# Ledger of designs, part 2: VH-VL binders against Acid phosphatase 1 (APS1)

Target 1, 240 residues: Acid phosphatase 1 (APS1), of Solanum lycopersicum (Tomato) (Lycopersicon esculentum) (p27061)
Amino acid sequence: TENLNSHVFPRPLIIEYPEKQLRDELKCTTWRFVVETNNLSPWKTIPEECADYVKEYMVGPGYKMEIDRVSDEAGEYAKSVDLGDDGRDVWIFDVDETLLSNLPYYSDHRYGLEVFDDVEFDKWVENGTAPALGSSLKLYQEVLKLGFKVFLLTGRSERHRSVTVENLMNAGFHDWHKLILRGSDDHGKTATTYKSERRNAMVEEGFRIVGNSGDQWSDLLGSSMSYRSFKLPNPMYYIL

## First folded at step 6 (VH-VL)

Design cF
Fold by OpenDDE, look of step 6:
Structure cF (fold): chain C 240 residues (1-240), chain A 122 residues (1-122), chain B 108 residues (1-108)
Amino acid sequence: as target 1 above (240 residues)
Amino acid sequence: EVQLVQSGAEVKKPGSSVKVSCKASGGTFSSYAISWVRQAPGQGLEWMGGIIPIFGTANYAQKFQGRVTITADKSTSTAYMELSSLRSEDTAVYYCARVSGYDYGTYPFDYWGKGTTVTVSS
Amino acid sequence: SSELTQDPAVSVALGQTVRITCQGDSLRSYYASWYQQKPGQAPILVIYGKNNRPSGIPDRFSGSSSGNTASLTITGAQAEDEADYYCNSRDSSGNHVVFGGGTKLTVL
């Protein structure tokens, strides 16, 4: 539908908001919905009028609750799978906004309102201080315990391998089977293409991609898709 | 040790039906598809269809659609292949095979039963 | 559905190298698996994927692909390698499995 009327949504009983604020909130809630369902693509920056909404979402309980729910469902799915006897069942994780949170960075960069700055983000990555997403760490440990081989497939550059490894380990992540970063030959490829090619290589090696967790649709879609995929929310940025 | 144990040899009349069983042991059942492949005397291998036991969803080769039914019982780790309206041309050794994944169209057949001989004669 | 074609028979001298080839349009999109079958026995998987060898299969067996072809190579053929070899893969639709006609390998 075109524009949803703000009157369709219930208003707080006690708290009064300006009409413009309610309208913007509804608009931004709708925007986030179509973004997360991959019905709006591509997009470069968040809408200017949604800056406060995205901030409140990311630092508020909504983001955490959604991450928790997705991870819980993924965990239940993982438990329901009877793994093969050949040790070739694989779970793939993205890194950014999947295992590690870059929220400290984005809090200083208006939560996706600003055009992405590669130089500034690289500085942040090189600090190696990104915290873990708690629910993702739990899921990570669960799938390892169940016997899955864990592949980490990230869009980060190979030049950041060491700092990424250190960050992951410090954040509590261990015993992955393989960490895959972008090599020189991968530069210029879309994330969808790059990650599809890497998944194809896994299949060529005889692995079964049983689960796949990522915050971007480019983590999940393309060739050699997982049997089940789990999309973590990320309204701050979109990667094609 | 993964084993697929098939039912014994069958002798059938034309127009009748035959149901062959394949019991899996020594491994998981739900994480693998089961395919059925037959081989007429002196001929090559022919894929008939397969099933993913965890879902109960079967897929068939076009040649056998409407005449073959593949089922699976997860509680007994047993797959079944029933072929109806038997003809002399259906005389063959029928194999069940485990597929090394959920998609029998993508992954190899890594374990095979010993085969079940079905003879169709008047 | 698409077909996979194989030479019906090939020969190799003991200790020499032989390549068995499978051809079909579907092989442009999908990998082939290779199976060895001896008289009176069920087939045995020997090669799958890009070049994967199951446990117990000698390292003299290898696989390759090019264009619309897939090949099984035996480097240093042994007497026990005399058998029928079948390739299989997806058909062109990707919804079904198809086998090649098989190749009888004679070791001289």
Scores: ipSAE 0.024, ipTM 0.633, lowest interface PAE 3.6, mean pLDDT 91
Fold by ESMFold2, look of step 6:
Structure cF (fold): chain C 240 residues (1-240), chain A 122 residues (1-122), chain B 108 residues (1-108)
Amino acid sequence: as target 1 above (240 residues)
Amino acid sequence: EVQLVQSGAEVKKPGSSVKVSCKASGGTFSSYAISWVRQAPGQGLEWMGGIIPIFGTANYAQKFQGRVTITADKSTSTAYMELSSLRSEDTAVYYCARVSGYDYGTYPFDYWGKGTTVTVSS
Amino acid sequence: SSELTQDPAVSVALGQTVRITCQGDSLRSYYASWYQQKPGQAPILVIYGKNNRPSGIPDRFSGSSSGNTASLTITGAQAEDEADYYCNSRDSSGNHVVFGGGTKLTVL
């Protein structure tokens, strides 16, 4: 007669997810937008309810697509600029989360959920193995080819100069005009103040700051701002 | 240059309260933390708590929870520490210190006030 | 919370090298800062982070860290270095600040 075993094993036809989980994702999408537009500052860790969202954004296509789009727009701007023949037109890059990715470190530290650990982060930096952000490397090479002087302006300490240079070169970055790190006289300054003072010095030396690429608003705001700035997304941390 | 000016010495009776002020000048006030540290006669340094004025949120050492209130007035660049239910053991020099960033756990205490002597006696 | 342990006293002959240590479980995760305090004075910062020296601090002062131990080294100690030295850092939770008990340095 008929096979009763096949009939008696019912299966769910619909997998339903909790409505709360959908709402938590919407909260985090809106949180990221408000943070990236500089309307929530300062903050120390990502919201706990957003930990899965931030991981998914960082390792999935969203982060890459946004980084790529910002860098492509910067490249189009760079090609549109009439450079002087005096070699005084500058493009500034930040280093961390702009040229070099610390995502391998942050993937071991819950993508910004953990309070910043100076000792463990310094160990990571001292390995000198941070990978390049690919579209930033492309932009870097393009602005050099176009004739810009490239300044690297980072909040890293002078004590890490050697390993930072080694990491940058191994990641494919060569031929910068100047690498500027925090010296002893920069102790206690916010990143905004520190970066503003270094940009002021560039202008006083006769350079024109034509483009500026950074992942933090502190890279871009303040005095002696570039003609145009390009903000790369970074929801994992905030620098004042 | 950052300068921290503290209020003058105080003599208090047991059971009363004291409020010590710390006025900052130079640098950005609201985004740098202010810590309070006390030192009893002949003793070491003891962290009491701190505040980050832009957040407005204070954090207190467990020993002082419920007796200490730390506040900041951004408009006058002044931080305050109020210690209530004073005991003779609270006789100490009370220092304010600026933290070289917005997180008193991450950044060092780079500028210190001269201290305010509080004497608790009957 | 965790405690930071310092030897209560250390002596050094004038011109010699001395090391003052600070030990605690939290130092596996967090750097220590070092403060000098002379009698009747407020503390001053001498070393922070791994080995950062504030402007105005002589280069004979240096810092190091390894495992659960941070160290302050004074190379070529001078009479003016005689003082109490404190380390501080975060506790294990990361939420509070803790100081070591202090080390009295005597320059002979």
Scores: ipSAE 0.000, ipTM 0.477, lowest interface PAE 14.5, mean pLDDT 87

## First folded at step 8 (VH-VL)

Design p1 (from cF with heavy chain S30R)
Fold by ESMFold2, look of step 9:
Structure p1 (fold): chain C 240 residues (1-240), chain A 122 residues (1-122), chain B 108 residues (1-108)
Amino acid sequence: as target 1 above (240 residues)
Amino acid sequence: EVQLVQSGAEVKKPGSSVKVSCKASGGTFRSYAISWVRQAPGQGLEWMGGIIPIFGTANYAQKFQGRVTITADKSTSTAYMELSSLRSEDTAVYYCARVSGYDYGTYPFDYWGKGTTVTVSS
Amino acid sequence: SSELTQDPAVSVALGQTVRITCQGDSLRSYYASWYQQKPGQAPILVIYGKNNRPSGIPDRFSGSSSGNTASLTITGAQAEDEADYYCNSRDSSGNHVVFGGGTKLTVL
């Protein structure tokens, strides 16, 4: 019988990776490294040969372990800060892939292999059902309890304010001090320019930007950068 | 509107197993965690574990590790909890609840099933 | 569990104000959620986060937290508020969920 043939001579487990499989894994691992270090910009889709890798990273333990670790580091930093008594110390959060996950959308669009479709993405956003990233909600609640002002700074349009507020509240986010979305004056700006200008306005109003959590380098780089920035991984898409 | 519909009451012998289902409607099943909570007669609420359907991963309270298996079927929007090696102290009402997020921690359990009574007796 | 501690019973006169407390070290870092359960019924969420009420929960229910303690306050208690009340939050490890032991509220 087949059980007898398959298991007649047990031996120790020997893990021998096929050379092609190992090369493909290294290719995609190294690609993700250069993406996350901002060395491949701009780009529109993930490499076709890395589609399975990105799926396994996003739905397996890798993505969760990395967002957990970044959020834990941010929490330790937040606890180490001596806040002023003037209520002017701010923690900034991006929304998409920072507080709310669009993984359900991207799981239906090959995890970034499909060219971005803004019409279909807007339909997803308008459902208002994006789940929270749990490690980010933990950090969010902690920085509030420590006494930071919390500002949400998102590239989402003002026309989506109502559904974004509803989604955030249903996902467990409450008590932010400002929610800043793109207005009509922000049409056509890169995310780097838009987010820099909003941070400049915060500093001009007398706020100190102590921490900044985001999944894109456009969330973190530019003018009026935070004292410390925390980059969450996101290999599915790139925002300029 | 979100609804969680649980399977019917079960009467089981010691040493057997039980599998309780929880079907979600009125929202995206894969967007939120599902938790399982039990309540023995006259006792408080006890978290057993949960699952995040989009990831397919389950987490268990240490007390139930090795006896409980929690799964999800995204195509039918149904979560399952199976408890093995049943004892008389497993007699309880078993609830499923939706968690408002991927993490089981301080997220609210915002929608609850009506509960499934499991009686373990000889 | 013993990780989150609630008084087992509390009484309030009709129309008066009552606080139900939930204590634990993890509450320094995490908010609690509050659930009402009437006999033979599933729990319902009444307060979450700092002080958020789901739709349909009367505004006489409010929440607060300070240090290691979360509180549920009912102002102007009514006969229908007689129920068991549970808090939940993360455990000490931060990886799992715990419930308090529950508080039976009697409205006199």
Scores: ipSAE 0.006, ipTM 0.503, lowest interface PAE 13.0, mean pLDDT 87
Fold by OpenDDE, look of step 9:
Structure p1 (fold): chain C 240 residues (1-240), chain A 122 residues (1-122), chain B 108 residues (1-108)
Amino acid sequence: as target 1 above (240 residues)
Amino acid sequence: EVQLVQSGAEVKKPGSSVKVSCKASGGTFRSYAISWVRQAPGQGLEWMGGIIPIFGTANYAQKFQGRVTITADKSTSTAYMELSSLRSEDTAVYYCARVSGYDYGTYPFDYWGKGTTVTVSS
Amino acid sequence: SSELTQDPAVSVALGQTVRITCQGDSLRSYYASWYQQKPGQAPILVIYGKNNRPSGIPDRFSGSSSGNTASLTITGAQAEDEADYYCNSRDSSGNHVVFGGGTKLTVL
């Protein structure tokens, strides 16, 4: 029996997703939209039904593409700026999920589904092995080359200054003007308040905050806001 | 050295409009805000508004809202201030000033033009 | 209030110290800049921020702030310091720039 299958048009592979999965994906994409646009805040953990979505986003091409897009736009903006003659133009970077990625940690902690564990995270930070976000490193180098003063403003504790410095340097970051961490007097302050105060101090010293990159709205909003701010995506956690 | 060169003196009739120019040279223009400040004879300084050339956004003092238009040409490094419906009370020296930073009120006006005298008389 | 207030006139003896003060609610939130203006001339920035002095400005000029006030201090006043002095800052809304009414400084 000659298998006359030569004239059978291959049927297109229709991948049917379960209706529930599609609904959950839509719910989660909508959720990510509202949190990234600061329309939903605060929130403690990611929705249970979005665990897989957030994981797939963070480890998939979506996160990288968005990071790249934001960084590219920031770079173009930086290039378009006519810097002052006094060397007082500043670019601010956050550290966590901005310059350094804590994805290795969160991969072991369900990408924001678990309640944040300070002790375990501190252990991770103390390892000093957080990798660089590649696009952020590129931007970082570009703004330095352009003549910006770089300020690193992080919510990390002062007790972790050394390990943070080492991690940053090992990741390829160097020549920042100032690294600012939380001191004892900053305990209990919201990130918005803490970072606003630090930016105010910069302005008081005569600096102009031209660019600001961070993964949290608390990095960007408040007093002494940057001329332009760049919000990196982070659907894993929210810091007020 | 940064210089702001303003257009010459103007004599205008009531109800007319005046447009003053401010050309920046010797430094950067796009990233700095340009503010307009006027001073009536024997009076103090009065902020009218400003513009950030690179961003293209202008803001105005409430007193002049709807009557003043501030623009900038990045290609020529020139800012403009147009004041319409002129009144005798608009007789003043009009200054342009560079704001050393994006934030108008937080950063200083570090360079000033020499001023443009606008006289409104019937 | 979005206004900044200054004393209209102050005097100082040659070689003495004088403080010119600017007061306004917005000064609690925003920093002030100070300008010197002589007759027939454009204003000149003399102090800004906490205590920043532009190049060319003598070190006898200094700035300070406290509460809802900002102050310009001239330590060792010279004859050439006789001028009008203006403060400016943002208003309380943060949307506009406001100037003080100016202070005429007479050096005796």
Scores: ipSAE 0.006, ipTM 0.517, lowest interface PAE 10.0, mean pLDDT 90

Design p5 (from cF with heavy chain D103L T106R, light chain G94D)
Fold by OpenDDE, look of step 9:
Structure p5 (fold): chain C 240 residues (1-240), chain A 122 residues (1-122), chain B 108 residues (1-108)
Amino acid sequence: as target 1 above (240 residues)
Amino acid sequence: EVQLVQSGAEVKKPGSSVKVSCKASGGTFSSYAISWVRQAPGQGLEWMGGIIPIFGTANYAQKFQGRVTITADKSTSTAYMELSSLRSEDTAVYYCARVSGYLYGRYPFDYWGKGTTVTVSS
Amino acid sequence: SSELTQDPAVSVALGQTVRITCQGDSLRSYYASWYQQKPGQAPILVIYGKNNRPSGIPDRFSGSSSGNTASLTITGAQAEDEADYYCNSRDSSDNHVVFGGGTKLTVL
């Protein structure tokens, strides 16, 4: 009895990617494109089918590479600027997902899939343990070295000033000219309106907003826009 | 000290063009805007337009659109204002002024040239 | 285009206080800059922003704003303050500037 099994060649392991997964990847890539280019606005949570995509992006090399690239371009721009003699040239930084990373928080909250929880986020903020975005820290130091005045303009509440300052300092950020947080009178305002008003005030004080770095379009758009703005990626959430 | 040195007085015929220069010294050039303001005899100040050298783009008052051209040469720190199709009503002192920011609609004119007299007569 | 209006002439006694006012819709949103001009001379910036005074400008010059108005105040007017004063601000159109008609200040 000839063992017919001798002629059975092992089938090569074909890793079949499910068509659905590829479709979702493309859908989510497209979704990230439109949200980052401000073509889709507003949105509340990330698409459910993009949960894995966003996670992989945020914890993978893609997010870091994009942050690095944006920061590098910002740095080159900063170097190219011939600053005025009066020391009134300003660079604005947002804080969340710009200087400090809240990724540890969002890793526990499905990277934007969950509806934002103010209470839980406040608890996180109050810990004061948000790590620095390395490329942003580098840029921050570069613009200071060049002679820019640094303004920190964040949507965080004034009640969190102390912990925010402590977190920034511990993360390596120093020597900002002014840290601006939301006061009681800013409650109810959109981020765009709030930050526009603050920029307007800066301009009226004689400052020139040369650069502006933020992860949200609400950081960058509105009145008194910077000469050049730099949008850091953030597919986890959108702030109007 | 920042100084704006303008070109000398001009006498022009109607229909001709005049080009006034404004050279900045004593400070940075590209970090500021340059505006042109004229003043007819016995009249007030009138904004004509401005340029942000770093961007190379100029804005003009509606009254002068199509007839005025403002340019800047960063290499020489010099701004230019050319006014064409001159009329007798264009007889005025033309000032260049440095704006203390890039948004000349939001920032003051902190330094002024001494002015260039342009006379348009037949 | 937006307009800024000023009184054509005001007078003040030596050592007294005078306020020159500029009015316009743009002033609701933007601060005015003030310029002093003496005969045969270029304008000089004297006040800008909320109440900023350039170096070399005496502290008797101050600025204020209310509603659609901006004001230049000279507290303790001196003889050398006799001049034309112009306000300017942003026009209703973006990246445009508008000047007031000017105010001639006479010091008596």
Scores: ipSAE 0.024, ipTM 0.617, lowest interface PAE 4.8, mean pLDDT 91
Fold by ESMFold2, look of step 9:
Structure p5 (fold): chain C 240 residues (1-240), chain A 122 residues (1-122), chain B 108 residues (1-108)
Amino acid sequence: as target 1 above (240 residues)
Amino acid sequence: EVQLVQSGAEVKKPGSSVKVSCKASGGTFSSYAISWVRQAPGQGLEWMGGIIPIFGTANYAQKFQGRVTITADKSTSTAYMELSSLRSEDTAVYYCARVSGYLYGRYPFDYWGKGTTVTVSS
Amino acid sequence: SSELTQDPAVSVALGQTVRITCQGDSLRSYYASWYQQKPGQAPILVIYGKNNRPSGIPDRFSGSSSGNTASLTITGAQAEDEADYYCNSRDSSDNHVVFGGGTKLTVL
C-alpha cells in the first residue's frame, strides 16, 4: 500500500506552447496590427482563420484596454491645449464604434466574418439601443468641460437622425454643438471624401479642428485634418 | 486681446544674418501657427514660412529654403525668424502674423505684428 | 505653378460698388483670405473663407468665389477704404501659402 505523499504546493511552471499554436496566435495578432495601421487593401470580411481571435479580442479585456488607452491619451492631449477665447476650438467624434458600440449587432453577425448587410444593420440602428463605449463617454464629457465645442460626424444617413439622437442621449451623450449625417448630396461618396468635405465646411466657418476621435482611418484622413487624430481599434470592418 | 510685439529695427551688412523676435500676449500661443511675411519697399506681401509651436514644426517657402530658420519658445510665447547670407534685396519690413489655426493655407492670418524694418547696406 | 493674380489698381467713385479680384488655379478648390493695408501700417484681415467678416469690419465688405476667382466687394465705397488689398490662399499644400500681388484701390 503506498503512502500518500505530502501535498506539494504549486510552483511557477515553465509553460510551453505548441509551435503551431504560437504561429496561429502571431498570425492573427500581426494581421490585426497591419489592419489597425492602415496597411491592408480595402477588405470586406475578417480572415476566417482569425474569427476566434477577433471574437476573443472584442468580448475580452483587450478591446476595452485599448479603447481606454487611446481615450486616456486623447484626454491628456485635450488638457494640454490652450484654447482660444472665441469658442471655435472643436473636437470631432465619429459615432459608430467610437461613441456607440455595435458589438451586440456584430456578435450576431460573426464579428465581421459576414459580408456587411446594410438592411440588417439599418434594422439594428433603428432599435436605438447601442450602448456607449464607456471611456469614450468619459472623454466626451471631459472635452466639453474643458470648453471644446463637440461635433458628431457620422456616416449614418439623415433618415436615421431622430433615432440616432435618441440613442446618443439615452447612452449619456448630450450638449454637442452639431450632429452631421449623410444627406442626399453625399450619395456615392467614400467616407474619406464625405468626412473631408464636412471638415472643410467647419474650417470655412472658422472652427479649428483640434482633436478628432474615430475608429476608421476614413474618419481621420483627407483634407482639413485635426491637429491630432485618435484612432480607436476596430478589426471587425473596414470603411473606405 | 492678442498682440504680437516684434523686436526693433536693424541695420545689417551684406553676408551677415538677422534674427527677429515676435512675442505673443493677451491670448493663446502653442496651438496656432505663427507666419513670417516680408514686404520690400514699394512691393507686395511675401510669405516666408512659419511654425506651429505645439508640434515644433516649421515650414518654409521654397524661395527661402536654406536661408531661413524659424523657431518658437512656448515658455515665453515667442517666435523667431533668422535670415542668413543677407543681400541688399533683403531690405524689407518683416511681419509676424498669427494664423487662426495651424494650416497656413486654410486659416486666415488674424493678428499681425507692427513689423520690423531690416536694412541691408554696406 | 501656384500663383495668385490681382489687377495692380482699381478705382471706384465714392458711394459706388467695386470688386477686387484674385485669380489662380488653387482657388477652384480653396478659399482666399483678404487683407487691407494702409501706408505705413500692418495688414488687417477683412474677409476670410467664402464670406466671413471679422468683428469690426464694416458690412459693406463681402467676399465671393466662382471658378478660379475670388472677389472682394465693397458696396458703397468710403474714402477710408482707399488702401492696398491682398489675397492669399493655399499654395502647394495646406502648409504653404501664397499672396497675390496686391491691388491699390483709389476712391474718387
Scores: ipSAE 0.006, ipTM 0.572, lowest interface PAE 9.5, mean pLDDT 89

